# VH-VL binders against Uncharacterized protein YLR179C: the designs that were tried, part 3

Target 1, 201 residues: Uncharacterized protein YLR179C, of Saccharomyces cerevisiae (q06252)
Amino acid sequence: MSSAIVAKLNKEDIIKDTVKDLAFEILGELSVSYVDSDDIKLGNPMPMEATQAAPTIKFTPFDKSQLSAEDKLALLMTDPDAPSRTEHKWSEVCHYIITDIPVEYGPGGDIAISGKGVVRNNYIGPGPPKNSGYHRYVFFLCKQPKGADSSTFTKVENIISWGYGTPGAGAYDYIKENNLQLVGANYYMVENTTVDFNYDM

## First folded at step 1 (VH-VL)

Design m3 (framework fv_mogamulizumab)
Fold by ESMFold2-Fast, scan of step 1:
Structure m3 (fold): chain C 201 residues (1-201), chain A 122 residues (1-122), chain B 112 residues (1-112)
Amino acid sequence: as target 1 above (201 residues)
Amino acid sequence: EVQLVESGGDLVQPGRSLRLSCAASGFTFSDYYMSWVRQAPGKGLEWVATISSSGSTIYYPDSVKGRFTISRDNAKNSLYLQMNSLRVEDTALYYCARGLYYYDSSGYFDIWGQGTLVTVSS
Amino acid sequence: DVLMTQSPLSLPVTPGEPASISCRSSQSLVYSSGNTYLEWYLQKPGQSPQLLIYKVSNRFSGVPDRFSGSGSGTDFTLKISRVEAEDVGVYYCMQGTHWPYTFGQGTKVEIK
């Protein structure tokens, strides 16, 4: 349910801290699964070590008629809590970008997201600094504008503030810049429980 | 050839204002953080200001905060430093330098201009 | 602010002999990424500063292999294996890990 997903995102300030005033409608469920781990369920905590390999991602529209074979999808993954939830001087950190994902329905009515399209930024697993508390790792699924050429999308070279140079810049700016429409979201939380950890080690 | 050329340095009295300019060529100016670094005669280097590639993020040390304003015009490949309420201790050669982001290959000044001299004296 | 302390401040060297400059920071320069943003700059007489070393030990393009950087955390060293006449100038360490950016006070290398 669209309203239930949006309510969860609002309760944990995901919308306020990432996509802000962006107008959107959630069109389905974004499923994110790490090998031998619990499914991602809109904010459950995950062990850091379980999330270092790229997840399996799929999208299940509530209404199949809302996405057609002519559409292409983009997946964005961001960390708004860098270095921590209360200090955002490095926010947002870019963790994953895939574009040009085709809309191909499987027998269960789902669309495969992972393993499809063009990877612009390779997956980077969560790496919260020690003593920084829980970080929210947020996935956004977007519909690309009609007729968007693959060459239109580029890699984010500096992952800090998604290269925009402003603390708090990230997914919202990328969505606006590329005329994307937000249609799906999911997130989970990771805390660093180890010692002598450095981010991106 | 990658080049930065500063201008605008002058002899001014304490309390006056001065605007420095830096003209960039040979690279995509809008892709880089840019900075001003100064050097008082016979003294060491001191960082003065940094501006992000878009112009939205700006940093100053406390010594110049509220008196100096860094700005850029990406359409003209130009960097500026507006210096207000000048003090004798602001006397220095002012360098324009290309600074990079903190991540990966960032955090250094790889290209420097020739400098422009600002003398604040009564 | 992070204080950067260099020693010695003056270093007279005989051509062909080695030179070593120390730089100490008041705080660890290890960034959250695990990278250490410590640079070395050379200012030759009458010239603008030029980058020699970045991230502690990486030589910048065109820098001769007689220059080497080492260190970790708060203690860093720049070494010149055999000093040449063209190496005369003031050497500065700089940290880029913490805002504001801070430089050491400089070490003047002179031929004697």
Scores: ipSAE 0.000, ipTM 0.433, lowest interface PAE 17.9, mean pLDDT 85

Design m4 (framework fv_mogamulizumab)
Fold by ESMFold2-Fast, scan of step 1:
Structure m4 (fold): chain C 201 residues (1-201), chain A 120 residues (1-120), chain B 112 residues (1-112)
Amino acid sequence: as target 1 above (201 residues)
Amino acid sequence: EVQLVESGGDLVQPGRSLRLSCAASGFTFSSYWMSWVRQAPGKGLEWVATISSGGRYTYYPDSVKGRFTISRDNAKNSLYLQMNSLRVEDTALYYCARHKYSSGWYFDYWGQGTLVTVSS
Amino acid sequence: DVLMTQSPLSLPVTPGEPASISCRSSQSLLHSSGYNYLEWYLQKPGQSPQLLIYLGSNRASGVPDRFSGSGSGTDFTLKISRVEAEDVGVYYCMQALQTPLTFGQGTKVEIK
């Protein structure tokens, strides 16, 4: 865990709270962009309303030779802070799953992630409860095992605890059960700043 | 045509071991989490074990933890339950059941069950 | 563990009349999605259990409209609007919110 990316994930307890002891080898930069908004840069805050439509996601490998046309990628998005950063009884909440993403290099050396592959769970934007503070919304990019049968990847029907029925279960469990390898990550923070109307009686 | 067929139930003495099998057909077995649920004669249902689709995660209630092991062979479309240190209170009809993630683990298909009798 | 308690344990019903079964959980089964992780199963005499209701109130495929599930949090009800001979058996509620998965003790529905 020596890269600047891994250091930032550790600083915010993202590794501790999500992928734990899974091997994490960063192969590139995972770029996440919402329309008319600042790019996501490892933990910047985002307004909730700007994040409701699915983002544009791209992966830029540090070394193009480490991913080939026969590889497939999977994208996971999770909220480890449900209902809040200090109370995880509903964590993790599943927000997005795409599998079977082809490794297709564009002219700039980027691999398109969004709009490719098979969407297992449709994108659900951040919905932190009022007065729950900042939630971390974490994207994990994984490499699928070579020759993986597409039909073995399952939809998460119950997004609370990723359907595992245990508080704190989520991306870690999905990654292990599908033999995925962690190769990229990014995250941002959202809080619900809306104030209930108080009618004076 | 989803089908689950259990086998391996027998009469055994306390302290002995027994292995149950469940043969699955009519669906992509490797895509589903699977469970064993038992029912003692004339009694209600009790969850015994769950295994993830790839076999990497297993779950047990405290009553069988350390004694029972759930496993699967996706190439053979088969689910197993290895039962060690059997007790009289393990006497039950053992059902193989398939999970579906619609409400957070409901059982959409069940086998016919295989009877395990533990008696001195 | 979440304790599931059913009442009544025995329910004799005249054919064509309604029936109602209660299920109570020791902890709330409602979560932030607005859904209750509560299922109902029917075990007909000599047969394996079959799914009737999932997510508190949704009928499983092939289940007749006379069956309905209701309730929220810790108090749930399964209703049969007009009991038919084929509805005889033991009904079980189950919570799927957390492990270990737990069932109620069962309610036996018989024709009188």
Scores: ipSAE 0.000, ipTM 0.440, lowest interface PAE 16.5, mean pLDDT 85

Design m5 (framework fv_mogamulizumab)
Fold by ESMFold2-Fast, scan of step 1:
Structure m5 (fold): chain C 201 residues (1-201), chain A 122 residues (1-122), chain B 112 residues (1-112)
Amino acid sequence: as target 1 above (201 residues)
Amino acid sequence: EVQLVESGGDLVQPGRSLRLSCAASGFTFSRYSMSWVRQAPGKGLEWVATISSGSSYIYYPDSVKGRFTISRDNAKNSLYLQMNSLRVEDTALYYCARETYYDFWSGYFDYWGQGTLVTVSS
Amino acid sequence: DVLMTQSPLSLPVTPGEPASISCRSSQSIVHSYGNTYLEWYLQKPGQSPQLLIYKVSNRFSGVPDRFSGSGSGTDFTLKISRVEAEDVGVYYCFQGSHVPYTFGQGTKVEIK
């Protein structure tokens, strides 16, 4: 149920730090998989090098009646921890935007997300700064308003603060501006392990 | 490398307050949910409190709800348990534990401190 | 609250013999998505607890294959195929499916 996914997102403050007071209901499971790697499971750590190529993404609705062939989906990927978890002066950083994803069910009842629709912003893999600790890389799947297409959406020209010019602006603002409905989420963590060693006496 | 060191345990009279601390090192503290688990002398384990990485999710069992408050200071890599209105049955070794998620729906306690003893007696 | 009941509470075992510990929950701990968040922890004498098994049957990293978990719904079992001296301690089952999270009362495994 949607409440269990929301509880897991809340344990890592994903909702508080990204979509804030947005009213939503999770309608399914958002599966994210990188080549030759463990599946993304709401916050597991990933090696930076394993995440540089775009992942395979699928959505499995809890109830197929909630999405129809007329619906289109949008995928957003954001980093709320730029440059770090405790300093957000560059947050959020936009990593991926796909719109106009068709609702087409595969044999297993899943909807293919990656490789479908229109790529607005090309995938950019995690690049946490050295000594910045773990960053949360968050995927949001949204339902688009009926009749909307990629040409009606706001373009993200600058990935820092999603071009809004205000620290902390990002996915929430994009969702509100484009009348998107949040229906799925997942995330993982990456740390830049090429840190300088500082010996404390 | 990963270390959790509890402190603050003491002998205290019923009705008094005590604050426990847990100093974390060797990992990015702000990334992990943290918990307190206690064990009365010669008895079993009892979960006491959990706090999420950013303090948005806090949970207690009814036995301590309203009396105990879990909190954290991510800048200081520290976890706290404020214990008010202490009772004799709160006497226990209090463990600080780190919670790691292993799949989409569940976490486990992968690192534990050595515990700090709280004795509530007149 | 979900009550976790272990049996036996004391289990003396001759080295090299098998051991079996049962854990029963007062209600189903199958989560709404079909997963069962049943864990087993071991506390060796004078030491902090350590994780052995998660999600009923999955062995945690570094745990020897002589340990196995099984069960469903409300009835769960931890088995040690051949008990060694280093396996002595108190074993606890734990459910993470329902808040408040609860431990079983513990089973003390001792060498005869």
Scores: ipSAE 0.000, ipTM 0.447, lowest interface PAE 16.5, mean pLDDT 85

Design m6 (framework fv_mogamulizumab)
Fold by ESMFold2-Fast, scan of step 1:
Structure m6 (fold): chain C 201 residues (1-201), chain A 118 residues (1-118), chain B 112 residues (1-112)
Amino acid sequence: as target 1 above (201 residues)
Amino acid sequence: EVQLVESGGDLVQPGRSLRLSCAASGFTFSTYGMSWVRQAPGKGLEWVATISSSGSYTYYPDSVKGRFTISRDNAKNSLYLQMNSLRVEDTALYYCARSPYYYGMDVWGQGTLVTVSS
Amino acid sequence: DVLMTQSPLSLPVTPGEPASISCRSSQSLLYSSGYNYLEWYLQKPGQSPQLLIYLGSYRASGVPDRFSGSGSGTDFTLKISRVEAEDVGVYYCMQGLQTPYTFGQGTKVEIK
């Protein structure tokens, strides 16, 4: 199942454009659900208006023995397509960061991600520039290193290029800087053909 | 490298017209919204107009609506402000500013002075 | 119109000491996207305004980490942890949530 998820990420260049040469193994399914909407299914398009409230996120490991109660998880959400898929001068844009998520299994064998841990960056919904085409909104679930000092995780102060100051910098740099291990991913696509935002409108 | 340069400011009499220009360089002009912001001598900042990246949408405060028109020419990397029926209270330094869709005005020109007096 | 009110309007500070500026909006600036459409600008003497903080709390590129923005909805604060001589100028908050976009009156920070 791991290989099927990786194949879908590769189809839309998610790995190539975000986590690049990062070594990883997908350990489960990352479920992302917006209220009254279709579930996120590794690249389906979503109406922009349906994605403005924070989603419910859960992780279902393929094998429970791969995560212990002592592990902590981090959730990252990024847009590698800012201002568009073909022009990345603002990429990546940081949309959500939660750290220190406990590994606590629910009755269904899944781990609750949303509503747990410490929110470092509040959820920011998709805001692609009008008529910029589809943007990929990517969620990465990571395992934190054992004994990580929680104080090492801070808010991303400049969401443009995740504050690194280099076009294209983002989740990859954050993962490497904090010694995170990528274990889950999901993504969806949004375009904006109707609404001008105040700044670019 | 990223620059905005305003021009066209002048001394004009009340009731006359003036056209301001802003030349953009060092970035893909067509992908950014653009704004005009003014500052009367010794006073604070006042938003004047904003135009979308495509030029399809324009926004104004009531104080200039119907008198001022913001426009752009993406092929020429240029922004304009056509100012009609000028009033003494329109006297100000007029700034051109770049407006990214995620946040406010991150690049500003040096301004061009418009003085409306008899 | 959304009224933006700053306090204080004049803020003399000793170099190396912290400074705080308040900005209140007459309506919530929190959009359904989760963004607070509130920016902070600094205008140094004789210079054009420069962006310091966008979306309520995010620092613009090149802005020193001694500047921080906080708040949500209608009450916002700009803090300077250690005021330097080059920080002298007029600070403006601005709302970009709805037209007409409006600035606060400005807070003049000066060395005492």
Scores: ipSAE 0.006, ipTM 0.477, lowest interface PAE 12.0, mean pLDDT 86

Design m7 (framework fv_mogamulizumab)
Fold by ESMFold2-Fast, scan of step 1:
Structure m7 (fold): chain C 201 residues (1-201), chain A 121 residues (1-121), chain B 112 residues (1-112)
Amino acid sequence: as target 1 above (201 residues)
Amino acid sequence: EVQLVESGGDLVQPGRSLRLSCAASGFTFSSYAMSWVRQAPGKGLEWVATISYSGGSTYYPDSVKGRFTISRDNAKNSLYLQMNSLRVEDTALYYCAKVGYSYGLYYFDYWGQGTLVTVSS
Amino acid sequence: DVLMTQSPLSLPVTPGEPASISCRSSQSLVHSDRNTYLEWYLQKPGQSPQLLIYKVSNRFSGVPDRFSGSGSGTDFTLKISRVEAEDVGVYYCMQGSHWPRTFGQGTKVEIK
C-alpha cells in the first residue's frame, strides 16, 4: 500500500519537488475532505472555490503498532508551484501548520487530524494566479520526536518560501530542521480560471 | 523589517497632476498586491486603489476612477499613484499599504508613514 | 457601496476596564468563497494605522491577546479585555468582501 501511494506522489513529481532526498516510509492513508466535494484521492483536480474553508483530515495507519499513544503528529500543507508549475520564485508557499496532534483512534480505526493539536499557521486556501495552470497542494503528515517541545519548532511568519528567503525552500527544510518523520501524504490540484480577486458589481 | 516609504506629496492647485511613489523593502514585493489608502485631515480612512501582484489588475472607487492610476515596477520594488484632475476633496495624507495574503487582495498588514497632498487654490 | 457603521464613535475608558466596539455592514460580508473579509485597524495618535485583526477573528502577529474579534454576516465586535494606556487611538473596521473596499467611521478610544 505504501508503494502505491509513493508511486502516485512520483507521478506528479511531488517527492522530487518538495521532500527531495528525505528518507521516509508512508505508514498510512491521509484522507482529506472538503465540504460538499469529492474526496481527495492523490492528485484529483478541485474547484478553487470548494477549497477555501479548512478540510476535515484523518489518518488511517496500515499497522497500529507503528504509532504509540505517546506520539504526537504534525500536519503541513504546501504549494511548490508558486507562481506556477514552471516558475518557482515564490515556492514553496505555506498553507497550513498544525502540531501536537494526539494519536487517538476513533471508532473507524482512524486518527482525527483536523480539529486537534495546536494550529501554528492558520489554513489558507489555494490561490493560484490566473493563467498559471494547475498548482499541486500537498499535505504532509509527520511524527514529532518523542518528548519534543513544539514551541521550539521553526516559526513560519512569511509564507513565501516558508520564510527561508530562498526560492524552493519549504516543507523539506521545516521537516529536517525540526526532526520530523514523514509518515503520510496526499495532494490535489487547483487551477485559477478567474482574474485575481473578483467582487460583486 | 518591512518598510514602506512614501514620497511626492505637495501643495498643488485644483486641476493639476501629482505622482506619488512608495519604496518597499523587507519583503518579496512582486508576491503581494499593494494599495493606496488616504486620510483627510481629522477624518477617517478611505481606500483609493489596489494593484495585483503582477500589475495585471487594478481596482478603484468611483471617486477617483478615471483620474487616478495605480502602477508598480516590480524590478525596482516601487509603487506609484498618478493623480490627475486633482480636486480640493483629494486633500489627504496618502498611505502606501501592503496586502497581507501573497495571492490575494485581503487585509493591509503593513503601512507607510504617509505623504501629504494638499489641493488648494 | 457597503456602508460600515461603528458604534460608539467615542469611547472613554478607565484603565484596566474592558472595551467593546461594534461594526455593522449594510449587507452580508460572507463572500462567495465562504470567507468573511472583515479587518480591524488601530491608529494611535500621530502614527500610521496598524492591523489588529483579519478575517473577523484572526489576531495579527505581535498583537496582544487582550484583543479579540468576533461576529458573522453583518454584525461584528472588537473587544479589549483590559484597556491599557498604549491602546488609545482610533479603531477602524474595514470590509474586503465587496468592491469598493470600505472603512467604518472610526471609534476614538481615550483614557478617562
Scores: ipSAE 0.000, ipTM 0.456, lowest interface PAE 13.8, mean pLDDT 87

Design m8 (framework fv_mogamulizumab)
Fold by ESMFold2-Fast, scan of step 1:
Structure m8 (fold): chain C 201 residues (1-201), chain A 120 residues (1-120), chain B 112 residues (1-112)
Amino acid sequence: as target 1 above (201 residues)
Amino acid sequence: EVQLVESGGDLVQPGRSLRLSCAASGFTFDDYAMSWVRQAPGKGLEWVATISWNSGSIYYPDSVKGRFTISRDNAKNSLYLQMNSLRVEDTALYYCAKDKRYSYGYFDYWGQGTLVTVSS
Amino acid sequence: DVLMTQSPLSLPVTPGEPASISCRSSQSLLHSSGKTYLEWYLQKPGQSPQLLIYEVSNRFSGVPDRFSGSGSGTDFTLKISRVEAEDVGVYYCMQATQFPYTFGQGTKVEIK
């Protein structure tokens, strides 16, 4: 299952364009669900209007023994395609950061991600520019280092290049800076499809 | 083309358990939500359960909640319904139905149904 | 739960004449996504249900254009412009705007 997820991320250049050479050990499935909309399945397209409200996020470990009550999780959401897939001068754009998520198993063996922990950056929905094509919106789930002080995690003040000031900087830098371990991922695609309207009252 | 074939229906006594299966073919099973819908003899349609493409979301009406469990095996293109504590009013033809891709909404294809009779 | 109410429950019709079936919901079926998840199904005698119309007015593949759906909010209509012998059966509306999914009671269309 782990290798299949990593293979899909590689096929779409997600790894090359975001987390690069970081160690990536997928421990489970990251489920991202927008209200009564298409389930996120590693790259399916989503209507922009369906993704403006924050999603419900859950993590289902393949093996429950790999995550315990002593662990804390962090969720990152990034857009590596700003303003477009071929022009990254504003990439990556920070869309969501939650830290200090407790490992608490619910029914069916899932861990609730959304609604838990400390929200560092509030959810910002996709906003691809008109005629920029599809953007990849990528969620990374990370395990925090043992004993991390929650006060060491800070808000990203400038969401453009995650405040690092260089095109292409983002999740990679945040993960390295905070000694996070990648354990899950999911992503979807959004484009801005503008249609002319000519309605009679 | 698209085929859904149910099996497992039988005559059982009240309080017993039964497991239904649905074998799917002709579409990418892993991409679609799947549902069970039942119909009592001579009566209307009643929705029983829905499971998302990845088993991450599962829904039931109050009439079966706590007694029935929907599950799927994407590697085998199969859908299941585990029915416990069966009641006489669970007597019905049970249909497997293909729901929407990556979402929920409408049943574009239905199986032939498998008959479950609960009586003493 | 959303209650779905169909009328009439029995509809005898002469071949070639039009037929109309009403479906009303206890709550608006407009979803937050802007879509309205109201479907029509036909169950012919001895057969499984089949999809006719989805999202209020869209005909499913292979469904003849004599079938049309319309409506909004809580009030929906299925029309058959010229009923044929093969159209006999029980027609059901269903809402999928919220769980639990609920069906109408069914309308039996018969030849007079």
Scores: ipSAE 0.000, ipTM 0.452, lowest interface PAE 16.7, mean pLDDT 87

Design m9 (framework fv_mogamulizumab)
Fold by ESMFold2-Fast, scan of step 1:
Structure m9 (fold): chain C 201 residues (1-201), chain A 122 residues (1-122), chain B 112 residues (1-112)
Amino acid sequence: as target 1 above (201 residues)
Amino acid sequence: EVQLVESGGDLVQPGRSLRLSCAASGFTFSKYGMSWVRQAPGKGLEWVATISSGGTYTYYPDSVKGRFTISRDNAKNSLYLQMNSLRVEDTALYYCATLYDYVWGSYRFDYWGQGTLVTVSS
Amino acid sequence: DVLMTQSPLSLPVTPGEPASISCRSSQSLVYSSGNTYLEWYLQKPGQSPQLLIYKVSNRDSGVPDRFSGSGSGTDFTLKISRVEAEDVGVYYCMQGTHWPLTFGQGTKVEIK
């Protein structure tokens, strides 16, 4: 049984190319918004320029009973298409990690994600190579293990292959290694359309 | 015009640490990726570390992974290599080199410094 | 890791005669873009390496046209049509297609 969100992620091979055989259940909608630009809507293209500053992120659970004040959330952002969709020698590239996000409901029933918790890896905007086509930039929201000390979570010091040293390693490995539970996802696409008149530099 | 000047090489005992520096001038340092490439006495070239133009991406071969850390300070036009847990096998002339990026992660070395000698011996 | 193998390792040449150096890779160097990232570097005695040829056949700025590169896939050649005294040194091929970056063991060109 496919939820609408899961169906959309499957259509664009997000699950196949990132979290693979991970067992998960989407518990809500992850909203991602860049200043003065279109909202992220599960795979819409975005101009590279519009995505260089960190976005505003919120999570709206389908059922508020699924997340309580004792829970903490982690946000992961990854690029599985580095350097391109067909060549993965740098994949996945880590773009953002926030841990220890508190579950605090706003009046509208949403949880603020951006500006909360501990930033483990600073936001890095999309930078796809010229002529590499569209890259998928994927956000995963995860629930942390109850009572977990996030200071023990994997340190991503080299963002190439999330520091694992294996092409294609990334969010899946981080999620499994730190016993995270995937509960939300969203993504968008960016390509570098800049015309290069100077091959030599 | 383009100049890369390495420093910090020394004679050091196994297990100790050294920090190498490279001072860059004559080009816009912040727009170039940078690398360290070493050459053991009488031997060939071996790539040991790269760092992207903004400092975001670092990469290492297995021989130095976990022991060496490449970093840069674009405000000071400087590149560094922190070498920990040094081994006799790390003895080499260490070159600083600029890194041209054809496609994300496909590289060539356009400009090279003179090198700084690191000798690891008991 | 991609193994880069050069032959010969030592190449004594009479001035004015041609020279040829072979470089073979253990894997294809064709990138997903269709480009092949195979470079040649020259290290003259007592000097730092310098870029000579990039992307198989393109001469770097200031490199004399007596130098030419050719090849495809896993088999590459550097040719010097007329060796001059200033061409002595060690020539290295390098692949930039696969991670980690790897060099050949070098070919020493010297005057006989």
Scores: ipSAE 0.000, ipTM 0.424, lowest interface PAE 20.0, mean pLDDT 86

Design s1 (framework fv_siltartoxatug)
Fold by ESMFold2-Fast, scan of step 1:
Structure s1 (fold): chain C 201 residues (1-201), chain A 121 residues (1-121), chain B 107 residues (1-107)
Amino acid sequence: as target 1 above (201 residues)
Amino acid sequence: QVQLQESGAGLVKPSETLSLTCGVAGGSFSGYYLSWIRQPPGKGLEWIGEIYHSGSTSYNPSLKSRVTISVDTSKSQFSLKLSSVTAADTAVYYCARGRYYYGSGSYFDYWGQGTLVTVSS
Amino acid sequence: DIQMTQSPSILSASVGDRVTITCRASQSISSWLAWYQQKPGKAPTLVIYKASSLESGVPSRFSGTESGTEFTLTISSLQPDDFATYYCQQYNSYPYTFGQGTKLEIK
C-alpha cells in the first residue's frame, strides 16, 4: 500500500531529493512498462537502450472513490541526479510532462495514463553521462485542481532545472506553482555502460 | 526568433572599466545561460563568462579578477564589466545564449552581432 | 584548461569538393563539442552540437563525427556559401575553450 511505496521512495532518498516537504498521500499504484523489458518496481535498474521509447503507464487506485470522472491527472518525469547523484548543478532534468489526463477506468480497474491527455513536454529517455553512476528516473502522478487545463500550466522551455535556474529545482517547484496534488510515484535506475574505444581512464 | 543586441561605449581608456549591456528580445532568457565571448581583431574566440537568470555566475579564470557579469530580469538584459583594461582587451565583444544538455556546459545557439571595443590612448 | 587544436589552419578547396576539418581535445570531453561557422565581419553561427547533431536550418551537407578526443566536421559537397572560418568549442569543463579556427578558402 501507501506506506510500502513511501518506504521504497525513502530508501533511495527520492522524497528528500525531489518533493521535499510537500504534503502528499499515495492513492494507488503507478505502473510503468517499457517494451520487452522488466516492469518498473520502485527502483530496479534498467538498461539505458530499453528506456529510449516512451513507456506504457497506468494508475490503479487503492480506492476508486478517491478519484472521480471530473478529476484530471498530470504525469511528471524527472531526474534529480544531473550530472550525477553527488553533483546537482543541472538537476532536476525534465523528461516528460502530460496534463489533463482523464480519469477513465478500464475493465481491470486501472486508469490509462500514457496516450491520454495533452503532452506538454515530449518524452526524453535517460541519458546519464558515462562514469556518472546510477541516476534515479522518477515518475510522479498528480491530481489537478478543479477547472485547470494544460493551457494554463507553466511550459518547461529548458529542461535543465526545469527552467527555474536553481540547481535542484524541478518537480517540487512545478507541483507547487501549478497547485498539483501528488497521488502516485514510481522510479527506476539507469547508468551509462556504453563502451568508448578511445576512452583513456 | 530570439535576438541579442550588444550596446555600450566603443572606446575605453587604459586602466578604466569596459561596460557593455546585452538586450534579449523575441524569447525567454529564463532557463538559459547567457555568455560573453570576445574576439581580438584577426584572432580567435575567447569565452569570458556566463550568468543564469538567478544571478549565478561562472568566469574564465584568466579574467576572473577583473570581470563581473550581472543580470536584470525585469529589463531582459545582462551586462559585462571588465576593469583595469589594456590594449590587449581590444576586441569584438559578443553576447550569446547558451543551450546545454544533461551533464554538459553551454554551447551557443544565438549570438549578438558583436560590438567593437577599442582600448586606446 | 582543455586545449582545442584544429587542423588544418587553412584549407583551400573548390566548389563540389568533400572537405573535412579536424579538432582534437587535450583530454576527454565526451561528446560535448560544437562547431561554428563565421563569415568576415559577422557573428559565429551554430552548425553542429553534441559532436554530430545538425542544428536546425543548417544544410544536410554538413556532418560531424567523433572518435575519442578527435572530432571532425565534414561538408560533403562544398557550396560557395560555405567559405568561412570554422571553430570548434568544448563544453565539457570550465572554462569553455575554442579551437584556433580553420579558414576554408577558395582554391
Scores: ipSAE 0.000, ipTM 0.468, lowest interface PAE 14.4, mean pLDDT 86

